# Ledger of designs, part 341: VH-VL binders against q9umr5

Target 1, 268 residues: q9umr5
Amino acid sequence: SYKPVIVVHGLFDSSYSFRHLLEYINETHPGTVVTVLDLFDGRESLRPLWEQVQGFREAVVPIMAKAPQGVHLICYSQGGLVCRALLSVMDDHNVDSFISLSSPQMGQYGDTDYLKWLFPTSMRSNLYRICYSPWGQEFSICNYWHDPHHDDLYLNASSFLALINGERDHPNATVWRKNFLRVGHLVLIGGPDDGVITPWQSSFFGFYDANETVLEMEEQLVYLRDSFGLKTLLARGAIVRCPMAGISHTAWHSNRTLYETCIEPWLS
Below, E stands for the ipSAE of ESMFold2; O stands for the ipSAE of OpenDDE; V2 stands for 0.75 times the mean of E and O plus 0.25 times the DockQ between their complexes.

## First folded at step 14 (VH-VL)

Design gl2 (framework fv_mavrilimumab; at its last look DockQ between E and O 0.94; V2 from the best seeds 0.88)
Fold by ESMFold2, look of step 14:
Structure gl2 (fold): chain C 268 residues (1-268), chain A 123 residues (1-123), chain B 111 residues (1-111)
Amino acid sequence: as target 1 above (268 residues)
Amino acid sequence: QVQLVQSGAEVKKPGASVKVSCKVSGYTLTELSIHWVRQAPGKGLEWMGGFDPEDGEPVYAQRFQGRVTMTEDTSTDTAYMELSSLRSEDTAVYYCATVSYDWETGRYSFDYWGQGTMVTVSS
Amino acid sequence: QSVLTQPPSVSGAPGQRVTISCTGSSSNIGAGFSVSWYQQLPGTAPKLLIYGNSNRPSGVPDRFSGSKSGTSASLAITGLQAEDEADYYCQSYDVYLSGWVFGGGTKLTVL
């Protein structure tokens, strides 16, 4: 029998958008209970990410309790950051596979339609003025904004990403790392034709240095210091990297080849 | 203000085909996803198919596969549903409706409906 | 056979509260797909009443409310009025059928 699958959507998503992914799971793994969490839809997806983490935590607890053998998470886009925080704050989670589907795990430094809609006069080079303010941190998009040219402001102002990365000292850092490390597998999915996640290597814990040169996961300080467990997970063989070209940001959950190659093997 | 105006009632013999039209006003058909729902006399609503609101491809309910074709003419803002190999059980009112996304709530719904087209299949 | 199960009929007196149930499964409501409700007055096209489980479109009175729990949904009508006499349909998406599904309908009679 297959473990239940919990799906966490991204910015301005709906459960309907995941219909194809659910159909693929039903076809290949019949009998699997799959739940797309029907929370923080539409404009509610702009709420602070810690508020979203709290709500999703409340929703997953009963599902995990009914599945003592474990569950899988498939977490798309912004949802992948929610899920990573979830794994850190839950001392009793039983997640086997955490599947991060084109998520900005090291942050975002790119213009998006939603940023242009929300901040129409801003470009990525000056958005730090908004996002690294108390008002800006009330928006989920700004909770993972990562301007490589204003790292000191990022480290001081980020209410979310800098904390879950262990880039700033806080009293929960040790326990969050311990909790995160209870995951069985971390499956990282993304690709160069995504068009939204910037740099796309953020989906693999890569990111820009101050010169906008992409440093891969193993070159990142958070990896080298093992601040939240990436080095430990890689040493266990628990990190799977599954890049795929030719997929735009909104198509990751509706591509059968991507599902069969990168997702299905981890849905035990 | 979206308006959906359907073609008039049809009487057909078993084995024939029927093509119902749905004229869109207030919006262009390019901006909308038209779906078809039928209702046999004294019975409930039955989804037949339509154009997927996210990818724009036609999808048909399984029981109508092979008998139904749904098309759109963007130059006239008119959607069509053609049902072939008609049986007496196909006697129903056929509705067109829009399926649209509300970005504020993140939800899809069948929000605007045509007046319905009665199709009677009799020997 | 309807994938979403509704009682065939419900009745109530003016001013009362009436609830109409919609029972689905793990392949539709239980998978996280939202529920919409439609009102159909005699001889007319269906009208959207509730979408996204609990949202009311403009012009729908607040005495109509919707909720979802587990694999089921519910439409509540308070302050029942004679003009509420109609057929009511729930609707969701089903993964096994790969399509939209409607409940069998509930005839509301105002006594």
Scores: ipSAE 0.809, ipTM 0.906, lowest interface PAE 0.9, mean pLDDT 92
Fold by OpenDDE, look of step 14:
Structure gl2 (fold): chain C 268 residues (1-268), chain A 123 residues (1-123), chain B 111 residues (1-111)
Amino acid sequence: as target 1 above (268 residues)
Amino acid sequence: QVQLVQSGAEVKKPGASVKVSCKVSGYTLTELSIHWVRQAPGKGLEWMGGFDPEDGEPVYAQRFQGRVTMTEDTSTDTAYMELSSLRSEDTAVYYCATVSYDWETGRYSFDYWGQGTMVTVSS
Amino acid sequence: QSVLTQPPSVSGAPGQRVTISCTGSSSNIGAGFSVSWYQQLPGTAPKLLIYGNSNRPSGVPDRFSGSKSGTSASLAITGLQAEDEADYYCQSYDVYLSGWVFGGGTKLTVL
């Protein structure tokens, strides 16, 4: 039998948003128990990510317990960060495949319509004033805002991304790394035509330097320092990169070709 | 507030086609996702199909595939449902309804309904 | 025969509490899709009563409540009134059918 699949949604998503994904899984892997976690939907997805991590943890623990052979995680957009954090804090998870579906794994620094409606009076260059404030960090988007021009503020004020990345020292860094490394495979999915994740390479742990030049995963300090296990995962062949062009951000979970190419192979 | 006004009752012969209209007011048709649900006399609600609220594509229930066509006229803010090859079992009240997304809860629902159109299929 | 199973009928006296169950499966409610409830008074179109498992639209009294657990959902009506006599339908999405689905309906009689 197939391992259970757990789906974690992104910002302002509904379970309905993943209907096609579930239909694909049902068609290609009949009998698979697939669950979209119906938590923090809509406006509630703006809640602090650590709060979401706790909520989702409570939801996945029973599922994992019933699946001793392991489970697969499909985590979309913001959900990908939630899942990474989840796997970092859980010392007993049994995740075989962690599928990060167009997630801003190295953070977000974009001036897109996606952010404009939430911060209509703010520009990309000024959002740090909001996001790196105490009240800003109460919003999920700010938890992974990564301003390359204000690195000091990011490192000191980011209450989520900087911590799960091990970019800021904290007492749980070693344990979180150990926990995360329990994952069987890390499947990274994203693409240049996403239009929301900025830069799109963030889905592959790439990101801007101080000159807004995009550097790859292997050039990132978190990789070089193996702060949360990326270097170790890559070394043991546990990281899969699946880039795909021609897919907008809201279509990653509803594209058949993408599913067959990047997701289906890891649902065993 | 959205209002849906449907066309009048229809009487059809077996094998014929029926086209029911649903005029939208309060909002424009382009702002809404119209779906159709029917109810045979003394029976329950049955979803027939509609326009997907996320991608705007028409989706039909498997049971009606090939026999139902749903269209929209944005110039008149009117949605249409055409059912062909009518059978006696198609005798029912047909409802148009809006499927809306609530951003606060992240949930979809059939939040507004037309008054219904009785379609009778008899020889 | 309906994908979502409801009791055909329930009854209660004025002022009482009644509950209507909606039993689904792993392909709908159990898959994480939300449940809505609709009230249909005799001779009228359905009306949205509960959406997203437990949310009330404006105008719906708080004596109506919804819940969801596992593969099932439930509608509770407290302080039953004569005007509550109607048919009630649960609704969700089913991945097997690739579409929205309704329960078979429950006729509520106020004694």
Scores: ipSAE 0.919, ipTM 0.952, lowest interface PAE 0.5, mean pLDDT 96
ESMFold2 (binder alone), look of step 14: mean pLDDT 89; pTM 0.924

Design gl20 (framework fv_mavrilimumab; at its last read DockQ between E and O 0.93; V2 from the best seeds 0.90)
Fold by ESMFold2, last read:
Structure gl20 (fold): chain C 268 residues (1-268), chain A 123 residues (1-123), chain B 111 residues (1-111)
Amino acid sequence: as target 1 above (268 residues)
Amino acid sequence: QVQLVQSGAEVKKPGASVKVSCKVSGYTLTELSIHWVRQAPGKGLEWMGGFDPEDGEPVYAQRFQGRVTMTEDTSTDTAYMELSSLRSEDTAVYYCATVSYDWETGRYSFDYWGQGTMVTVSS
Amino acid sequence: QSVLTQPPSVSGAPGQRVTISCTGSSSNIGAGFQVNWYQQLPGTAPKLLIYGNSNRPSGVPDRFSGSKSGTSASLAITGLQAEDEADYYCQSYDISLSGWVFGGGTKLTVL
């Protein structure tokens, strides 16, 4: 029988938005228990990511306990950062496939409608003034805001991303790395036509340098230093990269070809 | 404020078709997602289909697939549900309703309902 | 008959608390899909009462509340009044049927 699948949504999502993904799983893997975690929906998705991680942790514990052979995670957009933090903080997780569905894993540096709604008159070049403040860090989007032109402020102010990346020293860094490395596979999904994740290569642990030139995963310091285990995981053959063009940010979980190509093979 | 006004009661013979209308006022039809729900006498509510609020494509409940068609005329702000090959079991009140997204909660609901249209199928 | 199971009837005296259960499965409520509740007074269209498990639309008294846990949901009505006598339906989405589903309905009788 198939391992249970846990789905973690992104900003302003509903469980209904994942109906097609769940239907695809039901068609190809009948009998699979699939759960979209029904927490932090709508406006609540703007709560600090550590608060969300704690809530999602409480929800996954009973699911994992009922499945001693393991579970899979499918984590969309902001949800992919929640899931990576879960893998780090949970000493007892039993995740086989972690499927990161167009998630800003190295951060976000793009203007969006929700940013303009939250912070009127903001733009990506000045948002660091808000996000790299204690007040700004109370919003989830600022927890992974990554301004390549103010990396010093990012490294000092980030309450979330810099910590789970191992970019700022903290007493749990070694334990979090060990926990993350217990995952069976890391499946990275994204593409150039996403339209929201900026740069789109953030979904593959790529990101801008100070000149806004994209450095790929293997060129990133967090990879080279193996700060949370990416180099170890790649050397183990456990990282799968599945880019796909032609898919907009809201369509990743409703595209059958994307599912069949990038997701289905990993739902053992 | 959204209002949904449906066409009047219909009496049909088995094998015929019925087309129920739902006129929208207070909003334009293109900004709404209209779904259809029926209720047989003394029975519960049954979802039939509608225009998906996320992608705007028509979706039909599996048991009606092949004999239901839902359409919209944006020039008159009127939605239609046509059910063909009628059987006596199709005798019911047919409701149209709006399906709306609440961004604050991240939730969908059937929030505004028409008055209902009784369709009786008998020989 | 219905994918979502509700008791056929419940009853209570004025001023009391009643609850109406809605039992689903891993293909609907248990998959994480929201639960809505509708009130249908005799001879009228359904009216949205609770959406997204626990949210009250404007104009619905706070003596109506909803909750969801596991594969089940519950509607609670406190301070029961004669006007609450109606049929109540839960609703969710089901991946096996690829569609919205309603419970079979519960007739609430005020004694």
Scores: ipSAE 0.855, ipTM 0.922, lowest interface PAE 0.8, mean pLDDT 93
Fold by OpenDDE, fold request of step 17:
Structure gl20 (fold): chain C 268 residues (1-268), chain A 123 residues (1-123), chain B 111 residues (1-111)
Amino acid sequence: as target 1 above (268 residues)
Amino acid sequence: QVQLVQSGAEVKKPGASVKVSCKVSGYTLTELSIHWVRQAPGKGLEWMGGFDPEDGEPVYAQRFQGRVTMTEDTSTDTAYMELSSLRSEDTAVYYCATVSYDWETGRYSFDYWGQGTMVTVSS
Amino acid sequence: QSVLTQPPSVSGAPGQRVTISCTGSSSNIGAGFQVNWYQQLPGTAPKLLIYGNSNRPSGVPDRFSGSKSGTSASLAITGLQAEDEADYYCQSYDISLSGWVFGGGTKLTVL
């Protein structure tokens, strides 16, 4: 039998948004128990990511308990960060494949419709004033805002991304790394035509330097220091990178070719 | 807020086609996602298809694929449902309805309904 | 017949509490899709009663409530009134059918 698949959604998503993905799985892997976790939908997806992590943890624990052979996680957009954090705090998870579907794994620094909606009078260059404030960190979007021009503020004020990345010292860094390394495979999916994740390489742990030059995963300090296990995972062949062009952000979960190429191989 | 007014009752012979209209007001058709649901006499509701609220593409129930066509005229804010190769079992009240997304809760629902159009198929 | 199963009928006296069950499967409710409820008064079009498992649209009394657990959902009506006599339908999305689905409907009679 196939391992259960757990889907974690992104910002303002509905379970309905993942209907095609579930249909693909049902067609190609009949009998698979697939569940979109119906938590923190709509406006509630703006709640702090640590709160979301706790909620989703409560939902996945019983699923994992019923699947001793393991489960697969498909986590879309913001959900990818939630899942990474989830796997970091859980010392007993049994995730075989962690599929990060167009997630800003290394953070976000771009003007998007979501940002314009939430902060209509602010450009990305000025958002640090809001996002790195105490009240700004109460919004999920700010929890992974990564301003390359204000590194000190990011490192000191980011209550989520900087911590799960191990970029700021904290007492749980070693344990979180150990927990995250329990994952069988880390499948990173994204592409240049996404239009939302900025830079799109963030889905592959690439990101801007101080000159807004995009550096790849292997050039990042978190990799070089192996702060949360990326270097270790890569060394043991546990990281899969699946870039694809021609896919918009809202289509990653609804493209058959993408599914067959980047997702399906890791569900068996 | 949204009002849906459907065309009048139809009587058709088996093998014929019927086209039901649904005129929207309060909002423009481009702002809405119209779906069609039918109900045979004394029976339950059956989803036929509609325009997907996320990508705007028409989606039909498998049972009606090949026989149903859903179209929209934005200039008149009118949606249409055409069902061909009619049979007696197609006798039903046909409803148009809006499927809307609630951003606060992240939910889709059929929130507004037309008054229904009775279609009778009889030899 | 319907992928969402409802009891064909329920009844109650004025002031009583009644519940209508909606039993689905892993391909719809169990897959994480939300459940909506609709009220259809005799000779009228359906009306949205509950959306997203437990939310009430404006104008719907709080004596109507919805819940979801596992592969099933439930509609509860407290303080039953004569005007509540109607057909009630649950609705969700089914991945095996690739479409929206309604329950078979429940006729509520107020005694």
Scores: ipSAE 0.934, ipTM 0.959, lowest interface PAE 0.4, mean pLDDT 96
ESMFold2, look of step 14: ipSAE 0.843; ipTM 0.918
ESMFold2 (binder alone), look of step 14: mean pLDDT 90; pTM 0.929
OpenDDE, look of step 14: ipSAE 0.932; ipTM 0.959
ESMFold2, look of step 16: ipSAE 0.846; ipTM 0.918
ESMFold2 (binder alone), look of step 16: mean pLDDT 91; pTM 0.934
OpenDDE, look of step 16: ipSAE 0.925; ipTM 0.955
ESMFold2, fold request of step 17: ipSAE 0.851, 0.847, 0.837; ipTM 0.920, 0.920, 0.917
ESMFold2 (binder alone), fold request of step 17: mean pLDDT 91, 91, 91; pTM 0.937, 0.937, 0.935
OpenDDE, fold request of step 17: ipSAE 0.929, 0.932; ipTM 0.957, 0.959
ESMFold2, fold request of step 23: ipSAE 0.843, 0.847, 0.842; ipTM 0.918, 0.919, 0.917
ESMFold2 (binder alone), fold request of step 23: mean pLDDT 91, 91, 91; pTM 0.931, 0.937, 0.936
OpenDDE, fold request of step 23: ipSAE 0.934, 0.931, 0.933; ipTM 0.959, 0.959, 0.959
ESMFold2, last read: ipSAE 0.846, 0.851; ipTM 0.920, 0.920
ESMFold2 (binder alone), last read: mean pLDDT 91, 91, 91; pTM 0.940, 0.938, 0.937
OpenDDE, last read: ipSAE 0.930, 0.933, 0.930; ipTM 0.959, 0.958, 0.958

Design gl3 (framework fv_mavrilimumab; at its last fold request DockQ between E and O 0.94; V2 from the best seeds 0.90)
Fold by ESMFold2, look of step 14:
Structure gl3 (fold): chain C 268 residues (1-268), chain A 123 residues (1-123), chain B 111 residues (1-111)
Amino acid sequence: as target 1 above (268 residues)
Amino acid sequence: QVQLVQSGAEVKKPGASVKVSCKVSGYTLTELSIHWVRQAPGKGLEWMGGFDPEDGEPVYAQRFQGRVTMTEDTSTDTAYMELSSLRSEDTAVYYCATVSYDWETGRYSFDYWGQGTMVTVSS
Amino acid sequence: QSVLTQPPSVSGAPGQRVTISCTGSSSNIGAGFAVSWYQQLPGTAPKLLIYGNSNRPSGVPDRFSGSKSGTSASLAITGLQAEDEADYYCQSYDVSLSGWVFGGGTKLTVL
């Protein structure tokens, strides 16, 4: 019998978009209970990420309670940040595999169609003026906006990403790190042809320095300080990196080769 | 305003094929995802297939695989459903409908329907 | 036959409230796929009534409401009127069948 799988969708997403992923799981792991959490769909995916974390927490509790041997998380795009926060705030989670599907884990610094829709006169170079304001932090996109040229503003204003990364002092940092480290495996998936996640290495905890040179995970201050447990987790052999070229942002959950290579092995 | 107008009623013998048309006005076929749903007399709705709204590829319900072909002619904005090897149990009203995405809610639905085409299969 | 189970009929007096159930499984509603509802008046094509579990298209009266819980969904109709007499179908997506599925339908009679 296989552990239940919980799927957390991304920005402007739908449960229907995951139909192929669920079909692949049904083929390879028959009898597995798979649930795409039917919350914060469409425009509701713009609500503050802490609000989404609270709602998704309420939804996963009964699923986890019915599966004492553990569950798996598959979390796509923005959903991967929701899931990482869940792993930090839940002292009672029983997640074995956390599978992060092209998620902006170190943040986003790139122009996208949905940013143009929300802030039509803004570009990535000036979006910090909106995102690092109290009003901007009411939008999920701004909760993980990470401008490498305004690091002091990011550290001061971020209500979400700087907190879950342990980049800003908060009273729960130690307990959040302890909770995150209870995960069995962290499976990081992404690739250079994504076209939306900027830099695409954010899916692997890489990010820009002030010169827009990508520093890999092991070069990041949050890794070196082990601020939320990445160094500890890597030393345990619990981080799996599965890059794949040739996949656009909306195709990660529908590509069979990606499923077979990067997801299927972790659905025990 | 989207309008779907279907071809007229057909009477066919067992073993024949039928091709039902669905003409779209108010939009073009390149903007829409047309699906086909049938209803036998006194029975419920049965999804047959259509063009997937996310990738635009045809998908067919398992029980119709090998007997149904769905095509589109973008020059006339007309969708077609052809069902072959007809049997008496294929007697039904055949509907075309749009499957649309609502970005505000993140939901898909069968929102606009044709008037239906009665297909009768009898000897 | 029908993956989504509905009662064959329900009835109510004018002004009353009725509910129509739609019971699915872990491969459809329970997997997180949304439920839509359709009204079919005699001799007409189906009409979208509710989509995305609880959303009303423009022109649908607010006495129609939908909900989803677990593997099941429900359509509620309050303030019953004679014109509500129709067949009602629920609809979702099913992973095992790799396709859209409709319930068997419920005939609503206004007494």
Scores: ipSAE 0.837, ipTM 0.916, lowest interface PAE 0.8, mean pLDDT 93
Fold by OpenDDE, fold request of step 17:
Structure gl3 (fold): chain C 268 residues (1-268), chain A 123 residues (1-123), chain B 111 residues (1-111)
Amino acid sequence: as target 1 above (268 residues)
Amino acid sequence: QVQLVQSGAEVKKPGASVKVSCKVSGYTLTELSIHWVRQAPGKGLEWMGGFDPEDGEPVYAQRFQGRVTMTEDTSTDTAYMELSSLRSEDTAVYYCATVSYDWETGRYSFDYWGQGTMVTVSS
Amino acid sequence: QSVLTQPPSVSGAPGQRVTISCTGSSSNIGAGFAVSWYQQLPGTAPKLLIYGNSNRPSGVPDRFSGSKSGTSASLAITGLQAEDEADYYCQSYDVSLSGWVFGGGTKLTVL
């Protein structure tokens, strides 16, 4: 009766990290087949995002094939970017709801514990030296590092985010846009108390300008140019924004109120 | 290496309570997530509950909800499991164990175990 | 009875290969939760044998291997030795029970 739900995790997550989410779904939508894709866990989540996209694609294809009526994607944190890319490269996906759960959809530019762990001697202001190098781009975190003060480096060196955003010209931009537009609904979830996603508006495709002023989705060039279909999706009522305060980054998948308000409505 | 040393065997009457201790060494209790697993004679392993390795909250198996209480004393690096309203079916060896996250593989497992505490419930 | 189903017993001669199955469902193994295996020698506490479906802790010989597919997992023991005679348990997490779960256990006899 219910469409299958596929969960894609973030950095250093385990399937266990989503136990509460799965329990919520099991309770409220019994019979739903929910699968947390057990790939690129732990330190392997640091692998290049394109590599992850390929791996997750191999895992979702058979699930989608068995669900002709469609599937739902719940993609958390870094997983949200993986899923967006996945839907961009797949010309035959059948995703009804793409739920982006506190994902840095427009990139990351903030000091986090993850960054301190990987780059203990670097601050966000000088990470461009590392992240926009060839070896830096071998780490998932750098694949969506978006330095607003070094836009040229971002546009030229970002091997992932700049491409899926259509910010850098590439031969697949038109096709990727077409593919992504196959999604039924794009549900964007995030909030001001996240503490990790920086700025938190990135979960809603907002981001810093050169003065670190946060601009909304509608002010972004990717929207104005409709480079990957945001403007089109919004126009047809396919984008849902669900902001919620009082939720830390590691709690988005384990909050009952958030689930009932922002996730559950899109699982039927 | 983590070492878990449990308290000695207990003999209890039906309706009584038992409190088993588990002292940790090698690491501090605050660095570990202690869980309890019991095994009736000649039977399999049964998870009772423990402290969630991600949020630190106590979680109990539904079967034991209301009868079991798990606590920790960080000053002595000792974890406790108290089971009340004992019945003959509660006769078992009770183990404390650590549930740990492996950052390389991103998976949890019960990696260290105590020696076990035999609890006998008999009238 | 157990959420994870194991054969009650398996046997093999020294040097042989034996396999122990662990059958779960969509609420545990099939949901994407990892499987661990534990060895329990007679009169002793369980010992972690395999974690994360197929990983061996330090000190576990490579003749022990684990795998996972769909809703099931399996433990394989090659070059069976007398010291391998023990009970073996698989373990995962179950969302329907909101807790960790063990298989019913398999008694391995070395002939």
Scores: ipSAE 0.937, ipTM 0.961, lowest interface PAE 0.4, mean pLDDT 96
ESMFold2 (binder alone), look of step 14: mean pLDDT 89; pTM 0.925
OpenDDE, look of step 14: ipSAE 0.921; ipTM 0.953
ESMFold2, look of step 16: ipSAE 0.826; ipTM 0.912
ESMFold2 (binder alone), look of step 16: mean pLDDT 88; pTM 0.913
OpenDDE, look of step 16: ipSAE 0.916; ipTM 0.950
ESMFold2, fold request of step 17: ipSAE 0.832, 0.827, 0.826; ipTM 0.915, 0.914, 0.912
ESMFold2 (binder alone), fold request of step 17: mean pLDDT 89, 89, 90; pTM 0.921, 0.924, 0.927
OpenDDE, fold request of step 17: ipSAE 0.932, 0.935; ipTM 0.959, 0.961

